VH-VL binders against Thioredoxin-like protein AAED1, chloroplastic. Designs and how they scored, part 13

Target 1, 196 residues: Thioredoxin-like protein AAED1, chloroplastic, of Arabidopsis thaliana (Mouse-ear cress) (q9zuu2)
Amino acid sequence: AITGASSGAGIGKGTADSLDTVKVLDLRGNEIPISDLWKDRKAVVAFARHFGCVLCRKRAAYLAEKKDVMDASGVALVLIGPGSIDQANTFVEQTKFKGEVYADPNHASYEALEFVSGVSVTFTPKAAMKILESYMEGYRQDWKLSFMKDTVERGGWQQGGILVAGPGKDNISYIRKDKEAGDDPPVEEILKACCA
Key: E = the ipSAE of ESMFold2; O = the ipSAE of OpenDDE; V2 = 0.75 times the mean of E and O plus 0.25 times the DockQ between their complexes.

## First folded at step 6 (VH-VL)

Design m16 (framework fv_navenibart; at its last look DockQ between E and O 0.09; V2 from the best seeds 0.00; counts 0 for: pae E 11.8 > 2, placed apart)
Fold by OpenDDE, look of step 7:
Structure m16 (fold): chain C 196 residues (1-196), chain A 124 residues (1-124), chain B 107 residues (1-107)
Amino acid sequence: as target 1 above (196 residues)
Amino acid sequence: QVQLVQSGAEVKKPGSSVKVSCKASGGTFSSYAMNWVRQAPGQGLEWIGWIIPILGTANYNAKFQGRVTITVDKSTTTAYMELSSLRSEDTAVYFCARSTYLFDYPGSEAFDIWGQGTTVTVSS
Amino acid sequence: DIQMTQSPSSLSASVGDRVTITCKASQDISNYVAWYQQKPGKAPKFLIYDASNLETGVPDRFSGSGSGTDFTLTISSLQPEDFATYFCQQYYSDPYTFGQGTKLEIK
């Protein structure tokens, strides 16, 4: 389940190189090189399919539940979504996510990380059940965010994943690419990667 | 952009059946529920039922239970609504409308995309 | 079944007017309400969801409010293209029911 994209220079080096030119936006609209997010610290970075995604919100929540453990280990919790700054702010307002949130409106990080995309990989019977479970657990989709032009045009089919990286731009210790919507790893796997 | 295109107008006799089609384009057919809604002349909107294509499960308004069948063909991304034992009061414009059941539970969300409507006239 | 009582059934207004349409549910349906606009010979157009969320592409002059049993659609400044019939809908539970509609006409 733990994978590392490496091209001869160690685990994660190829992925790190692909991210070298990628910038994301903070909630204030400042451009941040994505690698700076883990340059001087270790970070758990969750990539959402979009900011309205119910499964993504569930993921954010179960990661946030472990934020104390991450904090104790000096590990930052970060969420990146492919929407606009406004979408990112809306996400924070709605979910009260305690980690750092960044927008990647150009999907540059998603492309660099080569996350999977497609309707068929997003909506599987398993994914459908996970969606239902998420709602039963009290999570909700934001449809406005889901219906925004960019999200609609892409269909929200761009999958996300989880990255553990840093300290150091090239120090990628863990990468999980979602195979389908709701493909969440056990939280213990993340904690082992970031905080063990 | 996702579009729903329905079949043409139908004229039917009482007691007969009608089957209306709704073809979805845009590649998101399996991600949503397809609803059928009708509107009698000068009247309001009435929900008939829905189907979740990915699951193949349908739910019907009890008013139509036993008389309506909603199906899908995933290969052609087409939904169908068949209404049997037609009556004059079944004369209406029938709409297909997409909702986002897979993203909301236990109920459907709002109907965000609609077909253009199919006029069904039941007359002796 | 949940009844959606919409009022008024018809309304005459002028361009620039503030218009309010109300919908009352027969029970508490939280915020599971949508609003639609329909013009003659056309399918309903999606405007508002979850009582107060504006659908993408809908002008800001449209707004929705309410929770529980009482809901409102407001057009802050009526435009010529806004003359149509408006419907509320509940999707709290099946069967999903609509208000009887409000026809907005030119005064």
Scores: ipSAE 0.019, ipTM 0.577, lowest interface PAE 7.0, mean pLDDT 88
Fold by ESMFold2-Fast, scan of step 6:
Structure m16 (fold): chain C 196 residues (1-196), chain A 124 residues (1-124), chain B 107 residues (1-107)
Amino acid sequence: as target 1 above (196 residues)
Amino acid sequence: QVQLVQSGAEVKKPGSSVKVSCKASGGTFSSYAMNWVRQAPGQGLEWIGWIIPILGTANYNAKFQGRVTITVDKSTTTAYMELSSLRSEDTAVYFCARSTYLFDYPGSEAFDIWGQGTTVTVSS
Amino acid sequence: DIQMTQSPSSLSASVGDRVTITCKASQDISNYVAWYQQKPGKAPKFLIYDASNLETGVPDRFSGSGSGTDFTLTISSLQPEDFATYFCQQYYSDPYTFGQGTKLEIK
């Protein structure tokens, strides 16, 4: 499994196959095959550690700053979190995130993508510094979402990633698996993958 | 070994304010959350709020919002809880207690070290 | 707010007895429960976290069990120093809430 960034035509064939059976929930609880998010359009899909995570909120914010560029290129901005629909709705209400949000309460997408998990990748000195920097920049953790059982039980050790896929269910052109909490690629790298 | 040492007993009049201190000794409290809990005579425990010193953030139980302020002095490793507009029902022992801000860690939100308590009596 | 209810409010027992104290949450809190021991005039002492994990230095006669809404603290062979008040606490959701306490008294 890839613990970093990868890009190029066709490199996601095995990954696309593993996602065939994966469904996510929209904010109303409707099941959506995950590949439908990029079947007829290109999408940047950010996977959060959990919906209460301060570092995930900061990532959502910096990607949202480039939504106009993505829209101009016909690219959807999507965020998926490993929590409940109620947690996803709370995230949208608190952050005013301008992209689409989906819930994956069974973590099927995270398992299919083999995202990194573990105590040692969550509690690094680098992650602690990034949390402090994020607070100094005005981002705040939702302590209530962070304490919810689904967040801790299933997502506590879970890292996220970023995917650029579509148009076409089998077309994955960029994948990055986060190495530790707060491991963000430069936004320019994402824009190159989706939009330039 | 970390120890939490609180300030001495206070007797206050209704409408005044009280400020209780909690000093961490034998280690740093910057990687932890410091909680405040009170216990009225013969009653159970009631959580007031917490602060994470390195993040500069405090969070309060809605019951006390507007009357309570939790602060920290990092140079003396001391946390403070100030409660204003005191009423007789605020008569209690006030405890500080440590938890971890690393919420993914097993037992992180449990209160593993407690101060000895500060008795606050509100009477006229 | 999540309400934590302990049963019984008081319990009389003899040294060597097996005692159990129960704690019921008003909603599913998974395993986010801690147990504390408090002696008269003193601060609470941390015993158990995540419903069943014993804190380092706590005697192995203490154990915890349960998940969801129903939790139990057990002392397998009561010692003289165990006569105290015991509290459960949830940390699933803000605000943190405690049970009303169970006073364990000498018979």
Scores: ipSAE 0.000, ipTM 0.470, lowest interface PAE 12.1, mean pLDDT 77
Fold by ESMFold2, look of step 7:
Structure m16 (fold): chain C 196 residues (1-196), chain A 124 residues (1-124), chain B 107 residues (1-107)
Amino acid sequence: as target 1 above (196 residues)
Amino acid sequence: QVQLVQSGAEVKKPGSSVKVSCKASGGTFSSYAMNWVRQAPGQGLEWIGWIIPILGTANYNAKFQGRVTITVDKSTTTAYMELSSLRSEDTAVYFCARSTYLFDYPGSEAFDIWGQGTTVTVSS
Amino acid sequence: DIQMTQSPSSLSASVGDRVTITCKASQDISNYVAWYQQKPGKAPKFLIYDASNLETGVPDRFSGSGSGTDFTLTISSLQPEDFATYFCQQYYSDPYTFGQGTKLEIK
């Protein structure tokens, strides 16, 4: 159950339909229909704000901390970020993220899922505190990725979310749309959705 | 090399309006916030508002709400600030200044590039 | 509105001196403070962001520190070109506000 969250697209079949034509890129540049990421297996899919974001890097790390639980349950951990394949590869090199990483340079998945966007949800005191906390925990913003043209032009005000889906193209069992930058759900909520 | 070039000095009568332009060159226009800041003679700096061209919307200091309009023309990479119902107290140098709009960038709302300033004199 | 109060309003010092300028916020603003230098007839020049980070190309004699409500700008060895007015600015919340300025006079 989702409490206090906006569900613009609904859950299940309606959400799956909005993704029918969406493709993402793997790290080698191959186009992958996004639903293929969970067609044959369940997946936890994190949608980052952008590949340089310190809050997104912290979220990636806390999800990866639970990868052994996900592996034991046959669940894949996937991260999708807006940006280029080069930006995605830089993210992997810098973070050593243990899950799969895909790029969505035209933001097609974000548009289809209607993730939140806007200045007022990006620039909040709560987000500022979370950035400071993340820095004190050793996470760092990649300023080169943050200043890249694609990041600045397209992804700066964009929020992300978390999706749990599969097995099966239409089987979406959990979606959370971030209300603001750094709006992390409790990890136990995700584990309950993905991993019995 | 990013440059912000503003329109020339203006002399206005009370009750009229002024529209100052700020043309950006040598960098991205739509990807950064454009701010307007003024400085009365011998005084400090006062933030008027900003516009983020990608979003197409402006945000204003409440002190100027209802008198100021900030707009952009993306095709000419030019921002505009129009201040109406001018008073002698509006005599100032008006600056445009660029900032990042991404909260998680260093200095995301600090003003890293400034225009040369436009002097507006309001006198009877 | 968050008020930024600078001290002193003016300061006279000799070349080679170490000078400090302080800025106090009316509430906790974490480290969301920038510092600017402005010479007569010119636009402000960006020096420091996030209280302590020196902008590229700014001489290393400039430094900043502080968090919460109290912030300082330090010039470790004053040079003749440093005569100017210095402003702090908060960007914690709208409206963004500036200190009233500190005029640094050489000699």
Scores: ipSAE 0.005, ipTM 0.446, lowest interface PAE 11.8, mean pLDDT 80
ESMFold2 (binder alone), look of step 7: mean pLDDT 89; pTM 0.918

Design m17 (framework fv_navenibart; at its last look DockQ between E and O 0.10; V2 from the best seeds 0.00; counts 0 for: pae E 10.2 > 2, placed apart)
Fold by OpenDDE, look of step 7:
Structure m17 (fold): chain C 196 residues (1-196), chain A 124 residues (1-124), chain B 107 residues (1-107)
Amino acid sequence: as target 1 above (196 residues)
Amino acid sequence: QVQLVQSGAEVKKPGSSVKVSCKASGGTFSSYAMNWVRQAPGQGLEWIGWIIPILGTANYNAKFQGRVTITVDKSTTTAYMELSSLRSEDTAVYFCARSTYLWDYPGSEAFDIWGQGTTVTVSS
Amino acid sequence: DIQMTQSPSSLSASVGDRVTITCKASQDISNYVAWYQQKPGKAPKFLIYDASNLETGVPDRFSGSGSGTDFTLTISSLQPEDFATYFCQQYYSDPYTFGQGTKLEIK
């Protein structure tokens, strides 16, 4: 388990290099080097805890609300989850997420980016309140996805984050690692990073 | 594969206590709540209570309040249900069943995995 | 406590039939309903959650619908292995309660 969170503009070359060997899967099952997602374009990349996660779905939604701004700036909206291709497809079907979706079933990108993982960072009073708020706002967790073997075995303790990168494989201009579940930055912070 | 394995059948006298165990394997014990549900012969299902292993906090059906104690041993990933002052009406199959808690509101979630059941017979 | 009134108590049907089981809650419980299948001497099997979501591994001939107070489990084409007792459950608030069950028997 990795503890700790960081936020700011840009990451070291070491992290970028760690991502060079990471591949994700598109919805059709094609392997794609993750860095290719921002090689020739700028991208906002949201990393979900898992595809059934209610907080992750809320995050996806508030980012999607700004997709027009991103599009106007030539910035791609991307979501990566640690589940299978089927889980990713299910996510798209359920949420109608308009951005690009990729699966990372091996959690390779999460490891490379050193996202936080642990029970103590997932189950917090603040996280609980965020969950409550998400449900009050009409978001729901998908328990079928949440109950899948890989998600269950990992316990859902893996946290995500948000990355702004490109153009250029090594051009990572923003990273926010979630300190706990529901640790969403203000959307304006993301827009400033990607589209200002 | 996640499995819940319960202890064997029990035969008890009225007024005595019974303690049933439920061992979880193949998954993350602390990520879920453990529920106890019973079913009298030919009857429906009755929720007894639950415990959140990570917190160690239990919640009971008021019907059993004062007679039931649910505990966990996190080191062995085992949940326990103890029912005291047993009556003939307590004769039933007792199930442990896993659910989630952390990620939903206002209540628990569905019971996705069940133990095989433990028959408890209370007779004089 | 929230009461879950399940109907019918018993139902006879043939292989290939469309079967519908209903459950009525004593109050609005949104979609916090699950359905289970139980065979004699066995533990209940998880089928449906959130009123309409099919659990992984469950055949798609099973479906659930409803919100608020009225819920339905449907088997579109009954198979031999589907003869069992079915239960609805609410997990809106404790104590979590079940319907009394519907025994589905072969005609």
Scores: ipSAE 0.020, ipTM 0.569, lowest interface PAE 7.0, mean pLDDT 88
Fold by ESMFold2-Fast, scan of step 6:
Structure m17 (fold): chain C 196 residues (1-196), chain A 124 residues (1-124), chain B 107 residues (1-107)
Amino acid sequence: as target 1 above (196 residues)
Amino acid sequence: QVQLVQSGAEVKKPGSSVKVSCKASGGTFSSYAMNWVRQAPGQGLEWIGWIIPILGTANYNAKFQGRVTITVDKSTTTAYMELSSLRSEDTAVYFCARSTYLWDYPGSEAFDIWGQGTTVTVSS
Amino acid sequence: DIQMTQSPSSLSASVGDRVTITCKASQDISNYVAWYQQKPGKAPKFLIYDASNLETGVPDRFSGSGSGTDFTLTISSLQPEDFATYFCQQYYSDPYTFGQGTKLEIK
């Protein structure tokens, strides 16, 4: 059972409005209005806690396993992290992620989407279990990235989410806000939102 | 700055148990693991196990499983290692050591801060 | 268990020398290797993490390299305070394991 997810005809206008002034950086440092990521296509946009996060890397991997389904439906796979361009490039180099990667060093997209943050939602028994599961599955953390000054200074322990948007700047059809570290939705729910 | 302070030397008889403490002082981070490592006289380092204080979750080297228990008192930021059924080959200096940056991967980090060591001697 | 083997077990050197200590893992451990310095009667001191990253406060004459199974600690221009025993450690997989140590002695 899914909690914290939203979808339906009523979603998008208020959320889209809050994103109007938000820009993200591509891997070369160019500023891109975030809504351009889904202006002329549908996109699945995964928001990482930070680029070093093992749970976020695991999520990136499982979403990438469904990239062929997304491609067949004309859907882009995008990952945004609340870090620097250098951190984003390190993430791409280490993970070989097949989707598009963008940096949000001011975490403006996270604020606009009202994603959860705090120590109490980062260190939960469920999160601990999922970290151990990820370890057993071979995923590794970049611990330096996890505690770099930029990651810590951005207001504490940020949680991520998943958004399905487009085509069209105001068309947001699915929003999932992670309640705690490792709070992954069923992949079937994401596929229904993007590709059914 | 964080410092790890261990309890004093112990002399124990074969078959008994020993409990060593390790207190974090000077401020603590909310995310870390406490490891226990021993060193027999003139020998190398041997990892015993770890605990993540915030979670209370412990993991042990299979060599010590059934004889070792690692616990934590969160209110005093103190970790404990209890080793039972002591033998002469358990004579060693026992160190606690902190792994930091376990936000996403418990037990996968280097040991950046070490306690001063506790000498445990097992003899008649 | 992952076995860590150091070479040499002991090494004699003079102040100003460049010294190299190697560490071999029995399987691929990526870069999850730390190096420690231990002086007699003292706890180990953290030097290097993730095979090549120098801990803050450690002199820049210390460096590490390697990935996979073969790792190296190098001390350029050896100083008197560097005579100690050095240990490598893997933290790729539980149980964590250490090399047997390399004792660096005055030549």
Scores: ipSAE 0.005, ipTM 0.461, lowest interface PAE 11.0, mean pLDDT 78
Fold by ESMFold2, look of step 7:
Formats: structure tokens, sequence, C-alpha cells
Structure m17 (fold): chain C 196 residues (1-196), chain A 124 residues (1-124), chain B 107 residues (1-107)
């Protein structure tokens, strides 16, 4: 019933092993082992397609609308994007995102989690409609971030996903890999995984 | 090849309304945004708002919110802009102009095709 | 709202001159700038998108440059048909806004 998503007590072992050596950068440029993001607390971790993506900005805003529920449950809201810390800082400045933001310039977490990439999963009628709807709701694509060399050289067709993990490095309770651009789960599904 | 043809000139009294039409031909109507822009005599250009026909939802410049309604009739490939409570300051040439989709790769949202303009004169 | 400030407001020049028109944005808008030419009684004509890309059919004497806040339209050798009013436009965010225009007149 949850295509591309999985839940259960055993999910975390194989996935946690894949993330064992993965590091991300905080906004000051410090390297952080990715599992430290949920070592001492549960976290909802959104993986963006890239920092300029309008659909990812809309998803970040929708998750942030539930930040009060997450805070009440002791759950952190985290966003990871493929790109530089300069791109991450620009994202925070433009969106005023209330969660934590980290950069993964080497795509290491995306590779370890085997998130989808490709032109055919980016150019769908559903993605086109969702981009138009996001634009009408006031969200905007940052074309400068979309066409920075780092984004272009790494194939700007990267898809993301959502992870719920922690407390504990091996405790991954939910992972959803986007099948195409804008493949959002219902927010209630995420809240059940983190906060029920 | 897309062409935008607008309705004819109008003379209106203050407090009335005007509805300008913009008929698209020669291309895909529903795949682009339709914008409305006006130009007062001897002045610059001012964006009024847009509609995306496939979505059916309009977005307005806050300056005109509450006085303007932008609609589309997909069966006739025609966009409309209605401006109510007209004032002398609304005297202008009103243009329709199309722009492209917002996509996750290179594209322009600039206005590549313009209608010929519709002169609206508001005087007592 | 993002303000677009053009300079000069008017300019007199001769056929063959190199002409430069500038446009300054009130914030960083990357390269999301278009340039338009408008002759009296006509709709604007699209010239340049994304700050520097020439639209098909526009003569190569027109060029654009800039990113961030500062943008330039250049006509390398002015022709009689180039006397018109020129507008910049940002499409980084709504409301889309135009510069006030630069009227290019024959000297």
Amino acid sequence: as target 1 above (196 residues)
Amino acid sequence: QVQLVQSGAEVKKPGSSVKVSCKASGGTFSSYAMNWVRQAPGQGLEWIGWIIPILGTANYNAKFQGRVTITVDKSTTTAYMELSSLRSEDTAVYFCARSTYLWDYPGSEAFDIWGQGTTVTVSS
Amino acid sequence: DIQMTQSPSSLSASVGDRVTITCKASQDISNYVAWYQQKPGKAPKFLIYDASNLETGVPDRFSGSGSGTDFTLTISSLQPEDFATYFCQQYYSDPYTFGQGTKLEIK
C-alpha cells in the first residue's frame, strides 16, 4: 500500500550499515556523521532533490507546518540537500526553514540510500502539475541554485525521500524513496511514523 | 505559431467595469501561463496577474487584488481580465502576454508572445 | 516587491554608436532578467532572457550581461530601427516588475 516506502523494526539494520561512513556538512562547514542527526533523538529527515527545487521547498514548508507536533513529541525536523554549504545557506535565507539544514555535496547519503535519479522520473505530468500548483501558492524555483555547476555536474535529476530514524544510530523506522519529482506521502503517514 | 488577439478599445465611466478578452490561436493554450500587463499613457509597464489554464487558478498583483478577476474559457481558448470600480488612473493599454511553465531545468518565464493591446479610457 | 531601476531614463545617440542601458535590482535575482523593446503604439518586443540569451531573430548587435543585481543591455552599433523605449523585467518572484524604461532617441 506504500509503494517506495517501508516500515518495520528490521529496516534499520541494512540501511544503517549503508550510512555507516556517510558524513554531511552543517551550515558552518563542519563534518557530521549522518547518524548523529538521530543518535540522541528521533528525527524526520527530508532529502531534497537540490536546494533550488520548488517542489522540495514546498515539501519543506509542509513538514514545517507540523513542527509543533514534532516538537511536542521530541522529534527533530531535518533537511539534507545535495550541494555546497553556500547553497544550503542560500536555501535557509530564502525559505526561512525552521528545521535543521545540512549539505551533502558528494551525494554520499543519496548513494547509500539508493534514491532514484533520471530524466524520465523528473519529467512527468504529475510533477508538472505540482510545480504549477506550487508556483500558484507562491513558491518559486531558485534558478541560480538549480544551475550552479555543482548541481549540473552531478546530474540535476536527483530524487530524494523521507527518513524517520532514532533515537539510536541503527534505529531507522521509516524510509520513503520518491519514485518521481513531487512524490509526496500524506503528512499523516510521516506523523504516524514519528509521533504516534 | 501562437497568436494572441485582444478585444477592441473601450471608453468607460468611473465606477464601472471593463472585461478585456484575449483569444489564443495556433498553439497549445493550456500549457502556458497567460499574463495581463498594463501601460498608462507615456508610462512604464505594470503586471496585473496571471492564470494558468491547466490549473484554472489565477494569481494577482496585490495592488489589484479585490478589483481584478482573471478567467479562462478553455473551449474557446480565450482569457479574460475584468477590472471593476474603474478610476481615471486605470486609463491604459491592457496587454495579454504568455509565459512558459516553471520547470526543474532551464526555462524562461519572460513574456514571449504579446497581444496587440486594448485601450481602455476612463473619463467622465 | 523587487524594484528594478533603469538608467539612464533617456538617451540621445547617433546611428553607429555603442549604447549601454543598465538595470539594477533591489535584491539578488540571479539572472532572471528579460529585456524588451517597445515602439510607440506597439506591444513590447522580447529581446533577451535570462540576462544574456538572445531570442531567435533578434539581431546580434544586441547583447545582455549581468547577474545578481546589476544588468546591462548593449547595442554595439546603433541602427535607425533601434530608436525605441527599452524595459528590463525581473521574473525571479511575483509580483513581476519592470524598470521604468529608457527612451533611446535619435540625436
Scores: ipSAE 0.006, ipTM 0.455, lowest interface PAE 10.2, mean pLDDT 81
ESMFold2 (binder alone), look of step 7: mean pLDDT 89; pTM 0.922

Design m18 (framework fv_navenibart)
Fold by ESMFold2-Fast, scan of step 6:
Structure m18 (fold): chain C 196 residues (1-196), chain A 124 residues (1-124), chain B 107 residues (1-107)
Amino acid sequence: as target 1 above (196 residues)
Amino acid sequence: QVQLVQSGAEVKKPGSSVKVSCKASGGTFSSYAMNWVRQAPGQGLEWIGWIIPILGTANYNAKFQGRVTITVDKSTTTAYMELSSLRSEDTAVYFCARSTYLFDFPGTEAFDIWGQGTTVTVSS
Amino acid sequence: DIQMTQSPSSLSASVGDRVTITCKASQDISNYVAWYQQKPGKAPKFLIYDASNLETGVPDRFSGSGSGTDFTLTISSLQPEDFATYFCQQYYSDPYTFGQGTKLEIK
């Protein structure tokens, strides 16, 4: 019944419980409980398909465009990718993304949040159009990063999502699970969840 | 090789408006911001504003807010800066300059390619 | 607004000299500093970005250093074509601001 985004009184506790044991890595390789990212502040947390993904880079840019609105509201902008720390550092260097970046090499957060995966949701006609559109807009995929051993071993078909959480470990106010590659919500929907 | 080519010199009366063009030749607007910077005779550089064509966003230095409009025509890869209510203090060389937009707001990089400049003289 | 202050406003030097120009930001701007060279009647030319990275095609006698609030442009062995005005710029925060310029003149 529920598709894509979820919000309201019924979400949060179950999802927060699933995330209680999940840890992500900062850019120096330190393990951090994922809920610490929104324990003392509100955060918009974007989950990438992988760090080389052109559509994920476009989403990072889309969200970063509103970073000043988020900062004014006391909201952190966070990106998590399902790759290594080295891949995360390459992403930061190539994109100059000013939000916080974390790595989840074992996909624990993706499994806990039940993000979709599969060939049929990665290679769709709509995804092909979104990739072409992104290339026409100047975004590029890191092909070496996209075909690294760990990306290939996971099938390369992991989808992402967006979470708005905090302040407080159990306070999850918005969750969106991407249906296919390039399934981006309107930015106004995210701003309403974090900043209104 | 990307080159920015600006329109020719203008002489304007106080209270009028001027519209300067900047055509990107041999390149594209993809992943770039177009900036406008002016320099009064013998003076330093003053940033006016930028536009990011792919995102549809423009931002202006508060000093010029209400008098300046920066626009783009994607079909001709041309950016425009229009400055209204001209005063003698607006006499300057106006430059367009490209910066790379690398996925941060208000995050543009350094200005790597510059137009040749357009001299605008405001005199009675 | 972030104010950029250059020192000196002008200096005289001879070919072969080591020249140092400084730039101070009114607040911490990390490494978001560029340096430009401008010759009379010409547009500024891009030299350095992120405080210390040399743009492709710029001679290696040019170097930049600094972080936070204090930045330096160095020309290790001055050449005749280097006599020009030099500007620093911050791109940490809008509005983007430039230093007042340092005019490098032949001694």
Scores: ipSAE 0.000, ipTM 0.460, lowest interface PAE 14.6, mean pLDDT 79

Design m19 (framework fv_navenibart)
Fold by ESMFold2-Fast, scan of step 6:
Structure m19 (fold): chain C 196 residues (1-196), chain A 125 residues (1-125), chain B 107 residues (1-107)
Amino acid sequence: as target 1 above (196 residues)
Amino acid sequence: QVQLVQSGAEVKKPGSSVKVSCKASGGTFSSYAMNWVRQAPGQGLEWIGWIIPILGTANYNAKFQGRVTITVDKSTTTAYMELSSLRSEDTAVYFCARDLSTYYWFGESSPFDYWGQGTTVTVSS
Amino acid sequence: DIQMTQSPSSLSASVGDRVTITCKASQDISNYVAWYQQKPGKAPKFLIYDASNLETGVPDRFSGSGSGTDFTLTISSLQPEDFATYFCQQYYSDPYTFGQGTKLEIK
């Protein structure tokens, strides 16, 4: 269940509760409760793995077309990235993205939604055994600390996902969690969740 | 079982234009971005641009912006790259290459899994 | 633009050798690196994506590793059909860029 979609009437109440303490930053640095993004409207909320390439210029034209379709349906298009406000602003300037962009530099929304991260890889049974073998061979302290710090601090192992929520703070109708880099969300499934 | 078949070699004069075709067979044509990449004799690979057939939307490397146009004919599952104002420096093998992943709403960029055989374009007086 | 630099530009090796090719990005590109094999007169062949994921059908003697700015392609036991030019590619940011290539030739 690390990768999959949950949808249906009333689904996501528990997830909404997990998000009630989460705040994201707008492009000017203001803290916004994340649930305000879908309080009075339906929103498609994309969680980027990072600001560098989840919506590279290559994909921006597709999003521009879908933004217009979503607007016609009364649906907001929102992108949240795990990076800084500076990175978010650079992303907007480079891609000319027409939706709303928010930064989540401490990854609170990703944690609340239980998106896959580098920490998860470290705690797989096979990865744990490999670390344990290194421990037994005398490389335990430096190896484990370096690996954990390097993995978490890089942000390179953080995965994203897609959320369809609102109108209403506790109304989450669709969740899809990416399992790995390049995991393709089905466009038709997302369109049906938001706009059909 | 995807196959990309490109048009034949071209010899062009400086200042002219060339249009190279790439016909796709097998798999889903419309949902994958098609890229164009060139390789000058004895040199490395240079990305030119992409098109998403179902949207008709293309994007180009700034180096070629204004000289290149990428189009598709969905009925014949064919992508085209037209390069104008040709110079001797445009002499290269031109490849079409398909994205590994289908385009998607919030997807990341992907590398290229299938490549055409290449089209040699020679620009000389 | 992100510059990709490969080392070495060429190397000579014998069948059975372990071969390592490196690729350095001018900035942090996470794991958005692919590797391709190209034989003379042929199109590039896709080998590896996301730095370490082997494409289906590619022999398991090929492996990739790395993250951030430093990436490596390894061939654990070189076979005759492996003599070719190898390219790394970043797809972290547009425009996509490739390394200059590493020519692997018979010693």
Scores: ipSAE 0.005, ipTM 0.497, lowest interface PAE 10.6, mean pLDDT 76

